# VH-VL binders against q9fz32: the designs that were tried, part 14

Target 1, 221 residues: q9fz32
Amino acid sequence: MALYCRDTLIIIFQKLTVADLARASCVCKVWNSVATEDDLVVSAFTAPWRIKELVGRPASVSFWRDNGIWKFAISHRICRGDSVTSLAVKYAVQVMDIKRLNNMMSDHGIYSRDRLLIPISNPEILANTTCYVELDKYAKREVAVLYLEGAPKREQPVPGTNQQSNLSADGKRRLIESLRRSMQVDDGTALYYLAIAEGDPRSALSEFSADLRWERQAGLN
Key: E = the ipSAE of ESMFold2; O = the ipSAE of OpenDDE; V2 = 0.75 times the mean of E and O plus 0.25 times the DockQ between their complexes.

## First folded at step 4 (VH-VL; framework fv_ogalvibart)

Design n4 (at its last look DockQ between E and O 0.02; V2 from the best seeds 0.00; counts 0 for: pae E 18.4 > 2, placed apart)
Fold by OpenDDE, look of step 4:
Order: C-alpha cells, then structure tokens, then sequence
Structure n4 (fold): chain C 221 residues (1-221), chain A 124 residues (1-124), chain B 107 residues (1-107)
C-alpha cells in the first residue's frame, strides 16, 4: 500500500539515479507518473554533479539517460587569437576532444563559429553552477552548457545596436560574399570578421590578415 | 564490401616524381577523410598525409611537406598522392586508409580500413 | 610531435599465453589511441580504437586499456593467428604517430 502513495514514492525516488528512475517508470502507471516528473528527473541528473540549477529542457528524453561528464561543456566565445590548441591549453583538455565535440573539420573553421564547446575534464567546475540545456548546431547534440562569464545573453534582439548600417539585406549579402571571396573563407568566417570589425569590411580584412599572420608565426598553419 | 586499392607504385630515381592512386569502393567515399601511411622495408608505420572528406583541408608530415600533395576526386572515388622530389628515404609501401568520420554525435577520427599498399622504391 | 613508445620490441610467447604490450605517449592523448595488427606482407588491421573499444570482427581475446599516457594491449590467450607485429597509434593531434611496433613471435 505504501508504494502506491505518491508522497512516499516521491521521497523514495528522490534518492534514485536517472537510470533507476527510468527503470521505475516501467514498473506501473503510478510509478511512471512519479518517476517521470520533471523535478525528479532534473534533480537526479544534476545531483551527481552538484549543479545548482539546470535551465532549459532537452528535445529528447534520451538526454537524461546519459548523465556522463560528456553531457556537459563550457561555452567559450571565440576571440581573436584563439586556436584550438590555445584553448586546449587554457582549459586543460585535449585538442581532439575539442574538435570532436564541435565536429570540426578544419582548424581554420574556428573563426566561422561564435563559440566553441569545451569538454569538461574536472567535474568540480560544475558544482554550484547553472547549466543551460542547449542544442548546439555544430555539435549536433544537446549539451548542458556552462557559461563561466555569466548567463547566456538571450539572443534577445538587442534592439539598440540598430546601428547595423542600413545595408539592405541584399547589400549585406553582397558584402559577405565579397568578403568571402576576398578572404577565401566560408560565409561564417566572413561574418565573424565582419562582426568583430563592426561592419567595416576593410577592418574585417585587416583583422583576418592579422590572424593569418599570427597563425603562421605561431606555427599553427 | 569496403575496399581500398592502391596503385601507381614502382621504381623511380631520386628527384623524380610519382603519383599514387587509391581506388575506393563499397562506401560513400565523399563522406570520409582519407590518409596516406607509409612503411619502409622492415620498419614501422609512418603517417604521411590526410585530406578532409571534401578536400577542404590537408595536413602533411614534416618529412614530406613541400614535396607531396594529397588530393582526391570524389566523383571517381579516388585518392591521390603526388610525390615530387623523391628521395631514397621515401622508399616504402604506401597505404591509403579511411578515417571513420561521424559515429552518433561524435567525429571519431580513427583509421578503420586500409588498402593492401603499393611499393615505391627510390633508387639510383 | 607526440612520441609513442612501445614495449617490448619483441615478445616470444606460446599458444595459450597471456600477452601484454604497452604503449607510452610523450604527452597525454586521453583515449585517442588505436592498436593495429600487421602480418608480414599485409596491411595493418585495426584492433582497438579509443584505447579500449574493440573493432567489429576482432576476437574478444583482444582488449585495450589505459588513458592519458599509458596504454596496454592484451591478448588473453594467444592463438596461432596472433603472431604478428602490433602498433599503437595516437590520433589526438597531427602529426599522427605510431609506436615502433611489437613483434609477437613463437617461442
């Protein structure tokens, strides 16, 4: 009788791992109803890592079934001078782990991205943090993302930086295409440099050239 | 059946050029990175070069940089190694190898399939 | 470049023996290590990837272990077909590098 009481079940299930909750959910409808509760699942997922808060929810329930350290990553915003190698050193992770996590096919492609996901080697970094469940378009997977510098700026269209030059959508496209051709890079890379140059194509080219020079000097190319 | 078949090996004099080919079959060639690995007679394995699935990037061993060029024709399911300025130390069996790409959500990046190799002998 | 050092260079063993080959990396390569078997006049064959994952079709008597800088290939019970040269390879970063090889020969 006690095992049919929802309150009792909640107390018991709060002590279960995600895997055990999954098993419990298959026992009966009553157990299923409790074992699949969002709060219990989230708690079971975060507890081993001592995560304070998990923001967002995955699209797939399978996300919860694997609560290994590889489900977590640090969001690193790509800055000038960054390389996969430098980031590997910075975060004390392997170069290939970064590349694989991000499905990188070229070292040069780093600048085509706004961020890189950095694998986590030390689980203690997750303690008392807020992680965000995100589908990363490059990793092509759902990841619990840790932001070291604070909460992800919601891509709320920052209304204010409307100083995007009134270039017509066509004008922007042409500009990007021109930069792409000039830089011999992909659209993403061209956009990146244009963005860091605050929309000035000459500055964008200059920044790109500077990075190439740096890469050559650093022996990264 | 997944298969790689190297060809183009032979005996050449130092300073000459040779082009190796690797014909791929039994899989979607354009989806895989490809490697060349060589083995000198009685010696170990030495990585030579890699090319991305779309040819967008290439890497070379220092020992062959500036002399060898890896390329591919995905329409012909063929990998190439252009070898220029050949040296005696380039004498080896040359293998092409497939790099396994994506598994699930991860790019694995290990060589899972090898050809039988083709012998290149550089001698005076 | 990451240096891979195998030990021993040569190993004499009998059928049925447990064989262990070690590979050391000059720096941490996490689990990005593969083991290959090569018989005379033949191409290398993949046995193990990601340090411990058995390639499809490879007998279960083969196993890999280790992480970071120390790795081991184990043959639990050596079979006649296992007399060959074995190579470890790191694929953590370019250039890819191989160990010098371990020849397993009949005692």
Amino acid sequence: as target 1 above (221 residues)
Amino acid sequence: QVQLVESGGGVVQPGRSLRLSCAASGFTFSEYGMHWVRQAPGKGLEWVAVIWYDGSDKYYADSVTGRFTISRDNSKNTLYLQMNSLRAEDTAVYYCARELGYSSDWYEGYMDVWGQGTLVTVSS
Amino acid sequence: DIQMTQSPSTLSASVGDRVTITCRASQSISSWLAWFQQKPGKAPKLLIYKASSLESGVPSRFSGSGSGTEFTLTISSLQPDDFATYYCQQYDEYPLTFGQGTKVEIK
Scores: ipSAE 0.022, ipTM 0.601, lowest interface PAE 5.3, mean pLDDT 87
Fold by ESMFold2, look of step 4:
Structure n4 (fold): chain C 221 residues (1-221), chain A 124 residues (1-124), chain B 107 residues (1-107)
Amino acid sequence: as target 1 above (221 residues)
Amino acid sequence: QVQLVESGGGVVQPGRSLRLSCAASGFTFSEYGMHWVRQAPGKGLEWVAVIWYDGSDKYYADSVTGRFTISRDNSKNTLYLQMNSLRAEDTAVYYCARELGYSSDWYEGYMDVWGQGTLVTVSS
Amino acid sequence: DIQMTQSPSTLSASVGDRVTITCRASQSISSWLAWFQQKPGKAPKLLIYKASSLESGVPSRFSGSGSGTEFTLTISSLQPDDFATYYCQQYDEYPLTFGQGTKVEIK
């Protein structure tokens, strides 16, 4: 009798898992209405991982039916020193898991993207965080993403262009610092390689790597 | 110098099988992804398949999925294409091609070295 | 699948002409585009990678430009050796796809 009362159902359903809420939503109209309530669904989805807040609405209701760890990912901002291999080491995950998560065919091509999804190897990083539901256009899936640096200013390239605008003085300094760290050199050396590469950090790192290999070769008499 | 040499082409009846080989030399074969690309007589280029450097992942064009199998033997520096259930539409020159990658921290995966091709003719 | 559309399909030109060939992708491929030259009975030869980077040993009269969905191969002064068929090819995602080709013929 009381099992048709919305207030009683809310109390009961607050204790259910995402799988049990999905089952409850199939019983009748009243149960469906309560079991699909956004607050209940979000709470059931986030509770096992102790996520503080989940922002955004998925395109598909089926998104809520599974909250396993693979539903979540770190959204890593790609820096000029990054490779799939270096990120696999940094995040203690396998290269193939990064590639599969991001719909990648090779280690190459990460620089066509602003960000790369990284699988969660330690679920504790989700605790007390804000995650964002996003449809990642490269991975072609909906994922709840964690931004370790905080929520980004979401800027995407205009269709038909995939290049940076002219950089401000701050932008140039950040680029030089990124190169300095990647190359393990001083600012002057980073500036030299960036200048001969006409401002392209890929070319700058390639030139540096080639020169370093040549220096090692010259030292092997 | 870097070289790719295809072999195993020939004339075969529809429904039959054929195995192509591509011998690689002049580079560390096990560090590179490899492709097959075909060209029907008088027609353009059509990508057929790719295999990862260690043989772990393979991808195929829709036109050959389920019929062709790409494979490699890194100990013999050889790439293979097993072609089953051949059709007249499979008649083409078949090229193997190297995907440049993993040879430098910043180099991109694109097809930089091609073999001269081997002709496969499927005719009744 | 990403469709690559080349234009023109055939181009008649004289030695010394400036030749341009256009390639359009059905979706953004950023700069993951290569250009190949193929002469009759020969394997394709890589000319341009990353949309605009000239492959080693390729004459400087060849250049590539574009990003996203529109790309151009330019031959600044056509030479007798340049009469061939040219293909663009995207390598942003599988399946890899080629344009249908542009045959450059003697006018």
Scores: ipSAE 0.000, ipTM 0.408, lowest interface PAE 18.4, mean pLDDT 79
ESMFold2 (binder alone), look of step 4: mean pLDDT 91; pTM 0.937

Design n5 (at its last look DockQ between E and O 0.10; V2 from the best seeds 0.00; counts 0 for: pae E 10.1 > 2, placed apart)
Fold by ESMFold2, look of step 4:
Parts: sequence; structure tokens; C-alpha cells
Structure n5 (fold): chain C 221 residues (1-221), chain A 124 residues (1-124), chain B 107 residues (1-107)
Amino acid sequence: as target 1 above (221 residues)
Amino acid sequence: QVQLVESGGGVVQPGRSLRLSCAASGFTFSDYGMHWVRQAPGKGLEWVAVIWYDGSDKYYADSVTGRFTISRDNSKNTLYLQMNSLRAEDTAVYYCARELGYEYDWYSGYMDVWGQGTLVTVSS
Amino acid sequence: DIQMTQSPSTLSASVGDRVTITCRASQSIRSWLAWFQQKPGKAPKLLIYYASSLESGVPSRFSGSGSGTEFTLTISSLQPDDFATYYCQQYDSYPWTFGQGTKVEIK
């Protein structure tokens, strides 16, 4: 019959939502085979948002079963001066939504990470874009991310550091503690200045001191 | 079997203190945020407080702030509520509840498992 | 604080009826809403999260809908086990708040 023909099933299933494909996959072996084909699943996943291309394979097949807008995010590279509050304003989203997306319980410490996931406030930004499936190590979730600057960059070696990456985890912890006390800041701020100083704690202190003087000159608290 | 068991309720006079405990079993307690919710006799539910999975953040309802303290001991799988300066309006069944963490799903953050409650009666 | 208002406060129904309970928020909570069922002398039980997602083990006769400020819990065919009090609760922002409850009674 036509409902056991793969070509006919493909035509029918191309019109289904991810939820309806999941239901169809439970009917029989032939329907399961067609409803779980990568091309159909990716198409159902991306079509509501008019995404041009989805790059990458998820670690879990369950990734494909939920394509609500919250499955997507902007990957924002954290820069000096960023805070959860400032990013909420910049992207016109709420602080709580950033915290939910990134599995954050605290308003502090974003500088311990290279990038922060930003929820999509306007789904139209996804249309005709390429999104990348990533497992975010801090949020501990798989998300489809959009890079506003284009594709994710290949990590480059940190140029010009005076220190090799041979420090022990205990040595790195003690260094961060020393910087935190010296600058009277939280761990995230200490890590931020250490990162922009390319691992050199003396340069980190110099950059912090310069930024503090600039804030006083500009009248910023 | 995920289970939460409250204890420490009883009858106390106004102005006195009481400490509630919630014993957790069947799951990794230190992975979850925990809440206290209360229900006055014959009334609806009222959220009281939350504590994050590692104890780093706490939030309180206005009706109890400054008087109640939520805490946890992850090594004993136990949630606590220290209730000071008790008032008649604090009379209720107190439930502990587990918050499903955001790492399971973006839509998470709701209370998925509740204890059976312990009654606190504040009267002269 | 976000006020949650349920309607009706009490509802009389027969087994097999379609039952509808409404919940209104004083400001948008988008879809950050949960529904709970509570039977006398028992703890609340989660039915629905994120406005419309059924919790595992909840019968398909329960459904949730709505977004923004107006939400609905529907029981498509009331069963004897469904006579209880139902609460909506927002979890968009602290403090979390509950509706006052809707008691579903046998007619």
C-alpha cells in the first residue's frame, strides 16, 4: 500500500513537525526508518525558523526532538567590561534568561568562560543563517548557536606569553588567589585580567590599575 | 525512588524559633536547587525560599526575609529552614521541593518533586 | 511581584466532563508557568511545565495552553482520580507565586 512506500512516506513526513515525526517513528519499522532519517529530522528542526543550514552532529539523538526557540542561542565572545546585566541590555533580553540558558546560579563570574550563550529575543535573526550544534561545557547542554561574526574561529595559540602551559592546577589556583587578593576582586575578574595579560600576573595588575584610573577619570563608579 | 522527608514541625508560641529539616534520598542532592513552600490550613500554596545547589545563592519571600534562613548540608543530603521570630501567620504545612536543574533542559527550573510536609503551628 | 489569579475558585463537574481552569498573570510571564494537582492531605504533584509540556506519567487527558498573561488547564474527560485542587504557578521571576487554587468537586 502507499503508506508502506518509502517515497510516499518521505513526501508525507516532510510536512511534519518534530513532535509529529516522533509520533510517526513509533508506528512500525518502516515508519521509524523514514521518520528518523537525518535529512527529514534536520528539515523539521530548522524549518520553523527558516534556518539555512545546521552544521555539526549532536552527541545525543534526543537533540532533534525539541526545536523551541530556546534551543537556539547567540554565541557571544566575552570582552572586557561585559556583565550579565550589560549583555541583557545589549541583546534586549532578560538577565534571568541568560542565567537559565547558561545554567548560572550566580550573577558573577562570567569571565571564567570564553563565550556566553545569549537567548534569541527576535527569532527573525535566525532566518537564512547557518547555526552550529555545540555542547556548551559550562551550560552543559547542546544548543544550536549563531555566530554574528560568522563561523566559529579556530582557536589560535596565545601569542607572546612569558609562561608556558606547564603550571599545575594547584599553581594556577594559587596564582588566581594571589591576583584576587591583590586586586580585591572576584575570581572571574581576576581570571579576565589574567587572560587579557596572556597569563602574566604582573601585566594583569597593570591592566587592572590602568582601567581603574580610567574609570575615575571618566567619572564612572 | 526520589524522596524528600520533612521533619521538625510542631506547636510553638509566637516569638519562638523552630528548625525544619528535609532529608533527601534517591538522587544526587548536590546537583539540585531546593525550595521551601508552605500552605496555611485551608489555604493555598505560598513560596518561601530557595537555595542553589551549592548554597551560593538564596532568595526569600518578603513575608519571611530577615526571620527565616534556608541552608543545606550536601554531605548529609539535608535541607534546613531556620525560622526565628515566629508569628501566627507562619502557621502552615511546610514542604520542601526539588528544582529540576537547567542542565536537563532549557525549559527546566520548576519544582518536580515534593515532600509530604511538616506542620508548624504558632499559637499561644 | 507577579500576581496569579485563577478562575473559577470552585468548579462542580461530573465524570466524563471537559473541565477548563484559567490562570491570569498580572504581567507577562511568557511561558514560564507550571500546573500542580493537590489532593486532600497530600503534597502537590506537578502536571505541566512550560505552559504546555506534560510531566512524565501524567495522563494525556491533561493539557495546558496559553502564553503571556493568560493560561488554561484542560481536562478533556474528567476521571474520578481528578477531583482535587489545581494550582498554577509562575517561575519567570522571583518571588515565585501561585494562583489561589481551583477546587474541582463532584456534581
Scores: ipSAE 0.006, ipTM 0.527, lowest interface PAE 10.1, mean pLDDT 81
Fold by OpenDDE, look of step 4:
Structure n5 (fold): chain C 221 residues (1-221), chain A 124 residues (1-124), chain B 107 residues (1-107)
Amino acid sequence: as target 1 above (221 residues)
Amino acid sequence: QVQLVESGGGVVQPGRSLRLSCAASGFTFSDYGMHWVRQAPGKGLEWVAVIWYDGSDKYYADSVTGRFTISRDNSKNTLYLQMNSLRAEDTAVYYCARELGYEYDWYSGYMDVWGQGTLVTVSS
Amino acid sequence: DIQMTQSPSTLSASVGDRVTITCRASQSIRSWLAWFQQKPGKAPKLLIYYASSLESGVPSRFSGSGSGTEFTLTISSLQPDDFATYYCQQYDSYPWTFGQGTKVEIK
């Protein structure tokens, strides 16, 4: 009886991880209604990192399922004299990680960009901060962005805005191609998993992997 | 079938040079980063070098920096390792391996396919 | 450099046994860990990536767990084909580094 009381559920679910909330949401309709509450999900997402505030919301619920440090990045405004190498040193990260995160093939054109996303190596930097959920144009994914010097007004996400639809055709093509390569599947299959993952490539990969595991267990492969 | 085949190994004297090749087939070679990993006889695995899918970036282990050069020819589906100033400690089976690439994703970066290796013996 | 330490170095077990191999990183590598199996005279074979993701074609008796600095590879029921040397490998940062290996041999 207690497990059907909303207030009781809220108290319990406040202690759950994002992953556990996701599981709880599948138990029954009542649990689903509580486990999917925005405040609970946001709290569960931010709590492990001691983030003070999360501004904006992702377009896909799959965003919440991945609560690793790689979900976060520092926004660095590109200045004269900046290079990927210098930034790597500055932020104590690897050049390759910066390049990968920003889909850079070379240092050429760095100044054509307004910012670079810098991967976070030390999670303590997130403590008592405000992070902004953004779809980065170059990263081609939703990222919780940390602004060390304050967020520009233009980069502040608007809650409820679906920015996934703003990917260019070329961006979408590259995303599909990347998934195809990673999954070693055809375009159709990659598209399928991307669709079920609501446009989140990481979730798509996770779903794909889960299906493969299931198929093996079922003796289908 | 996805396959990597190393070649070019052999016996060389210290100070000499050797060039290894890795022929890739069964996949779009240009889509993947490539690695060299070596294993001395009876020892563990040692990462040697990586090259970006388009050759735009390279990284080396300290033990081979300045002596080894990783390169690739995507038109020939071939990975290379130019080894100069070879030392006895360079004696190993050299494996090429592909890295599953996924741009802007941290799930990338693992070596899923390996060749059978080619033996390099550096001895006087 | 990140040092990877495996334990034990050698493990004697029987068919059907549950086998656990541990890998410790000198610093946090998050989940950027892979497990490889290598048989004598053969190339390493990928078993696990991202600490716990099973590679395609790998039997389900293999599983990986852990994050940060402590990781485990588990074989739920050892099979004759599983006698080999196992390596953990971090790909968190360059240079990539391997554990020293764990040889699983017949008891």
Scores: ipSAE 0.015, ipTM 0.541, lowest interface PAE 8.4, mean pLDDT 86
ESMFold2 (binder alone), look of step 4: mean pLDDT 91; pTM 0.933

Design n6 (at its last look DockQ between E and O 0.02; V2 from the best seeds 0.00; counts 0 for: pae E 17.1 > 2, placed apart)
Fold by OpenDDE, look of step 4:
Structure n6 (fold): chain C 221 residues (1-221), chain A 124 residues (1-124), chain B 107 residues (1-107)
Amino acid sequence: as target 1 above (221 residues)
Amino acid sequence: QVQLVESGGGVVQPGRSLRLSCAASGFTFSDYGMHWVRQAPGKGLEWVAVIWYDGSDKYYADSVTGRFTISRDNSKNTLYLQMNSLRAEDTAVYYCARYLGYSSDWYEGYMDVWGQGTLVTVSS
Amino acid sequence: DIQMTQSPSTLSASVGDRVTITCRASQSISSWLAWFQQKPGKAPKLLIYKASSLESGVPSRFSGSGSGTEFTLTISSLQPDDFATYYCQQYDSYPYTFGQGTKVEIK
């Protein structure tokens, strides 16, 4: 009886890891309803890192399932004189790790970017910080971003404020449904691709197709 | 069928140079990064070098930095390893391996296909 | 450099046995671990990637598990064709590094 009480479940689930919450969510509908609560999931995600606050929410639930250090990155605004090598030294990370994270094949065009994501080597840097969940257009993934110099200026898309086009709520829903059907994916996945495509359905489909092709080549499908 | 075939191995004296080749077939060579990995006789595997799909970037093990050069000719579907200033410790079977993924940790990269290797022996 | 340590170095087993090989990384490599099988005079063959993903064409008796610093390769029922040397390899960061290998031999 006690395991069906919502309050009791909340108390118990507050002590669970993200992985355990995910497992708990599969037990029954009641457990699912509690285990998927935003506050519990966020707490479970941030607690291991002692993160003070997580701003924004990911488009995909899969974001929460992997709470490794690689989910986090430092936002570095590119300045004159910066190179991937200099940044690697500055942040005590490998050049390749920076390039990998940012989908860079070379240092060419670094100044065409506003920022680089820097991988985090020391998890202690996350302690008592505010991290922002962002979809980075170059990394093509959702990342919990740490800003060392302060909160991102308002012009950065607040996670969840997709300047999605002036499409009506109904138009957006139809678009998502159309993409979902076309991609044969769930709503979250469709939204993800739409987001990385900056709201362009054709681009979203193209990106999805490219990913599928990659997955096939990689033997993931 | 995806295939990699190494060639160019042989016996050389210390200080000499040797160039290895790896011929790729059965896949779009230009879409994949490539690695060299070596194995000394009776020993384990040692990573040597990687080259990007378009040759835009390269990385080397410390043990070969400054002596070895990895390159590729996508028009010929061939990977190369120029080995200069060879040492006895460079004696090994050299394998080329196809690398899946190069962009980010979101697209994991691993070595899925290996050649049969070519033996390089550096001896006086 | 990330050091990869395998255990045991040698394992004697019989056909039908459950075999477990462990690989430890000197630092966290997340799930960026591969397992290879190598037979004498042959090139390494990929078995597992991303710690637990089975490569295409590899028998289902092979499985990988683990994350962070501890990883395991399991052969559920050893077959005659499985006597070989097995290597773990991290591809978290350059330089890529391999374990020293585990030789699985007939008891």
Scores: ipSAE 0.026, ipTM 0.562, lowest interface PAE 5.2, mean pLDDT 86
Fold by ESMFold2, look of step 4:
Formats: C-alpha cells, sequence, structure tokens
Structure n6 (fold): chain C 221 residues (1-221), chain A 124 residues (1-124), chain B 107 residues (1-107)
C-alpha cells in the first residue's frame, strides 16, 4: 500500500526537519501537497527554537528551507545616538554580523532606516515568543523578527513616504489590478511584490518572474 | 562648549592647491562624522563632502570629485579638506559641520553644529 | 541628485506676521529634511530636523511640517531677530542638497 493517505503523511512529515520536508515536497504531487501545508511547515520551522507563534507568510518558498539562527533577528528601533558600533556592544554581537545581516556594503542606506536587524546571540530569547515574518527592504531578505518592545502599532502610511503614495486611490487600484492580471495572482501577492519593488511595477514583475524560475528549478511543481 | 574652527583659507591662483583645517573641541570628535559645506559670495549653500567618524566612508559633490579630498586625524581632533586644481568657481566661504548620525548621538546624519567659516578666493 | 526648490525666493513681512516658507523635493525624502537660519556674515543655525522636530534652544514660534516631497517652515509671529535667510536641506541621500534659500526681509 503506497503512502498516499494524507493523515498518514502528516504524521510522518511532522517529525521531519525543514530540509527533509523540502526533499519530501519533490517526490510527487501528493507528497508535495502535504509537505508544503502551512501548519506543517510552520511547525517544523519553529519547533527547534520553541517559538510560540509565527505571524505572517513569506512570499518566497525558499524562506522555509532554512531555519538556522540567521533566519531570525531582533528588530531594533534606531534611537538618537545609536550606531552600528554602539548596537554591537549593546546586544553583545559583532559589528560584522550586523553588517552582514543587513546587507551593509555601504553606510549610505542606514541614514534612512527606522529599524536595524540585530543578530540573535542567545537563541533562548526566541523561546515562547511571537516572531513576525517581514521582508526587510535594505537587507533584501525575508526574516522572522522579534520585537523586544512588543509589536509595533499598525499605522497608516504617511503620505509621500514611498513612491506608491504619490498615486491616487484609483491609480493604486489600477496598478494592483494590472499586476494581478499580469502575474495571475491574488491581490495580496500583487501588493507584496509591489511593496518589495518600492512601487515600481516593472521591478515587481521581474521579482515575481525570478521567484517562479527558482521554484521551477527547485522542483516545486 | 562644542566648537568648530576652520582655518587655512586665503587667496590662491587657479590650478594651485590649498588645505583647509577644522579644529574641534568640546565633544568626543571620534564619535562624529563631519561635513564640508561652502557658500560662494552672495549665493546659497552647497554641500561639498562628508567623512564617517572613523574615516571609513567618504562622499563628495560632483563639482569637486577627483580634486578635493576629505580626511581626518582623530588623535588631533582635526578635519581636513585638501583642495587641488582650484578653479575660480571654488571661491567661497568653507564651513565644517558636525555630522549627527552614525555617532553616539544621532542616526539621521543632519548637521547640528557649524564653524564660522574660512574664505577661499581663487583668482588670477 | 535630489533637487530642493524653495518658495518664495524673497518674502517681505512685518513684525508680528505669520510667515510660511515652502520647500519641494524632486523625489520623496520621507521626513529627512532640516531647516537652517542664516544671518548676514554668520554661519547657518539648525532650527528643525526630521521635518518637524524643533532643535534645542529654538523658540516655539518656529514649526515645521510635511513629508515626502512638500515641506513647510512656519514662523507664527515674526520677531525682529527672525529677518534672515532660511534654507531647507535634504539628508535622505547623498549628495546632500540645499534649497536656494528664502530671504525674509522687513516690509
Amino acid sequence: as target 1 above (221 residues)
Amino acid sequence: QVQLVESGGGVVQPGRSLRLSCAASGFTFSDYGMHWVRQAPGKGLEWVAVIWYDGSDKYYADSVTGRFTISRDNSKNTLYLQMNSLRAEDTAVYYCARYLGYSSDWYEGYMDVWGQGTLVTVSS
Amino acid sequence: DIQMTQSPSTLSASVGDRVTITCRASQSISSWLAWFQQKPGKAPKLLIYKASSLESGVPSRFSGSGSGTEFTLTISSLQPDDFATYYCQQYDSYPYTFGQGTKVEIK
């Protein structure tokens, strides 16, 4: 009797590492369906760190394939007087680790940042916490972030804080609809790619196309 | 008291070189980035260059790139601007300004303290 | 490069007037804008940073507002010491750039 019963596959797959789940997802359509189910993937991702809750969904399937400590970070709100050096001392981490995590090839981008990703030096801080899946535009990576001061209050975008805010409400709707049709995705996915492309629809399409090529090369159907 | 004092200005011929100095006191100089800003007679302000607190990053306005070099000596609390191949259009009062950003005080990189300026005149 | 355009270039006003100076950026600079005051023969003095934050020791009659591409400096009741030239400056991206200045003159 072949292993095609979903309940049996769920029991088996619950014990797998994220790497083994990725391998299982390449076997066939039934195994792919079970190995990529959200509850199973999230459980495998969070269990080694004893994380209580993971909020948000990544756009990239590759996010789930690595749950090493570098996938997680403290999201630090930059205050007056902060520097990369002072934060390295404050959090007992190395400056180079902060720079690597934040994709800091140059110090130009830090002038415009409100928050900086801080590496996790003591993984025990993750236990029994809520982490948030976020795309950091400066680091150019999706990261599961921990807010030590508690999750930021949701605020509406301040007009003019990004290029998207220069469009009328009708213009934004038309842009989203155009992207949705071109990419054949839902509104949420279109908004995600538009956000990572900083409001540029050509860049949004390029990022989406690159992600599809990666999924095809990785055998994710 | 926080103070910045520029020196080294004067009258020079086109094509010559000049080095400006900015002496800092009243704060920990090595914690702050520094800027040079200039103002031609009767004109507005023009940003010239910036240097990080440890000298690791430097940026220049297009009008001076390749001719001017910003540098610092943290052991002497002094900022420098080496000005080569001077042109008449470089005639200005040159200000140094403290960079409140990556240092212990501020992230945003705005200029909070300015010197009184030193005049550079480039003429035949 | 981000161009900063101030208006008006010159403004005539009387003591006690409410004065408004506008600064427009060629692209979004979020809130990374500073306002400076410069009196003849003197170095510029910081008034406002991050678009609306008042620098220590600056009188409360000065205020700033705006974000993105349009910003305003307001002097609620002009005083004799306020007749000066005012500059906006973006610090979102290098090269940092200044507006061309707004001279506030006595009418």
Scores: ipSAE 0.000, ipTM 0.407, lowest interface PAE 17.1, mean pLDDT 79
ESMFold2 (binder alone), look of step 4: mean pLDDT 92; pTM 0.938

## First folded at step 7 (VH-VL)

Design q1b (framework fv_ogalvibart)
Fold by ESMFold2-Fast, scan of step 7:
Structure q1b (fold): chain C 221 residues (1-221), chain A 124 residues (1-124), chain B 107 residues (1-107)
Amino acid sequence: as target 1 above (221 residues)
Amino acid sequence: QVQLVESGGGVVQPGRSLRLSCAASGFTFSDYGMHWVRQAPGKGLEWVAVIWYDGSDKYYADSVTGRFTISRDNSKNTLYLQMNSLRAEDTAVYYCARELGYESDWYSGYMDVWGQGTLVTVSS
Amino acid sequence: DIQMTQSPSTLSASVGDRVTITCRASQSIRSWLAWFQQKPGKAPKLLIYYASSLESGVPSRFSGSGSGTEFTLTISSLQPDDFATYYCQQYDSYPLTFGQGTKVEIK
C-alpha cells in the first residue's frame, strides 16, 4: 500500500479534524479528492457530536471547515404564549444568543415568525439524532437543524445548493471577500446574498440594502 | 502576476544526470502543491511527479520512480527535479505546474498555472 | 492506472462549426476531470475543471459535460484561434493521466 492509495488515504483522513482535512486538500490532488469526498467529510463533521444522520448538503465547502456547536440549532415552533425570554429559560440559553442567531431587531421580532432557531446549550442533545442542513431565511446562513418534534416534509430547493458559477475559484473568492467588506458582514452572510442574487454582486448588494431598509422602516430600535 | 519559469534543460548523454529548476513568483509558493509534467516531441502530455506544499510527501510516475527526485525550497520559491540515470525516452519538454487547492474553503485540486517549459534532450 | 481515451484523435472543421471531443475513463473518476488547450510551441492552458466549470478568461463558446466515465468538450462556434490540440486529464487518483490528445485542424 502506497500513501497515495485511496484506501490508505481514507484511513489517515478519518484521524484528521475538519480543519486538518481542509489543510490537507491544499497539498495533493488525491488527498484533495478524498478530503472533499461526501462520505468522508460528512463523517468528520458528524462524528464528534455522535450525529446519526445529516440530511442535505451545504452550498459552500466552507460549511465543513468548522464543526463547532454554533453550526447547529434547534428549530422551535413558536406557540401562543412564547417569548424570547421564556424560550431562553426553557432551553437554558441567553436571550442575546437567541436574538443574534435569528437576526432579531426588537422584543417583538418573534411574533412575525413561525419558527425560531435556538442555540445548542447541551451538545449531548445531538447524539443519535438526525440533523438537516438548511438555509434559514432569518439567520441568513446555512444551519444544521435539529427538529425535536420531527422534521416537516420539505421539497423546496435551497438557493445555494446548485449555485454553480462559471467563475474561477479565485474569482468567486474575490467576489465573496469584496461583498463581505462592502457589507461589513461575515463570509456566510455575503455568500447568502450572492446566492440569492445568482452570482451577481450588484444584485447581492441591492438585496442586502433592501433588508437593511426594511429593518429601519419597521420602526424597531 | 502569477508566473512559473523553468530552467536547467539541455543536451545530456544517456546515463548522466540533470537538475531542473522552476522559479515561482506572484503567489505564496509554500501554500501550493507542485507538479512536473513532460511532453516528448510530437507526443502527448505525461505526468511525472508531485510534491506537497511543505515537501513532506511526494509521488512519482512508475517510469521515473527510483531515478527522479522532486524537491522544493520554499525560502527561495523554487521547485526542483533531479533526474538521474537518464534514458533516451526521457527526452521531452518539462513543465512545472501549480496545483490550485484551497481557496476560501473552495477545493479545486487541478493544475491552473503552467510554466513555459524547458527542453531536455537525451542523446549521444 | 486510469486510462484516458479521447475521440477523435484528429478532426478537421470549418470556422463556425460546432465541434465535440469525447473523453472516456477506464473507471469512474466522478467529476475530477480537466480540459486543456495546447497551441504549437506553447504550454497547456486550462479551459475547464471539475468536468464542467469554465476557467476565468476562457470564452463562453467552450463548455464541458459528463461524469463518471464519459466526458465531452464542446466548442459551439469554432474560431481560427481554436486551432490547437485538446487534452482531457483525470485528477481523481495517482498517477495523474492525460488522454492522448485531439488535434483540431481548421480548413
Scores: ipSAE 0.000, ipTM 0.406, lowest interface PAE 20.1, mean pLDDT 77

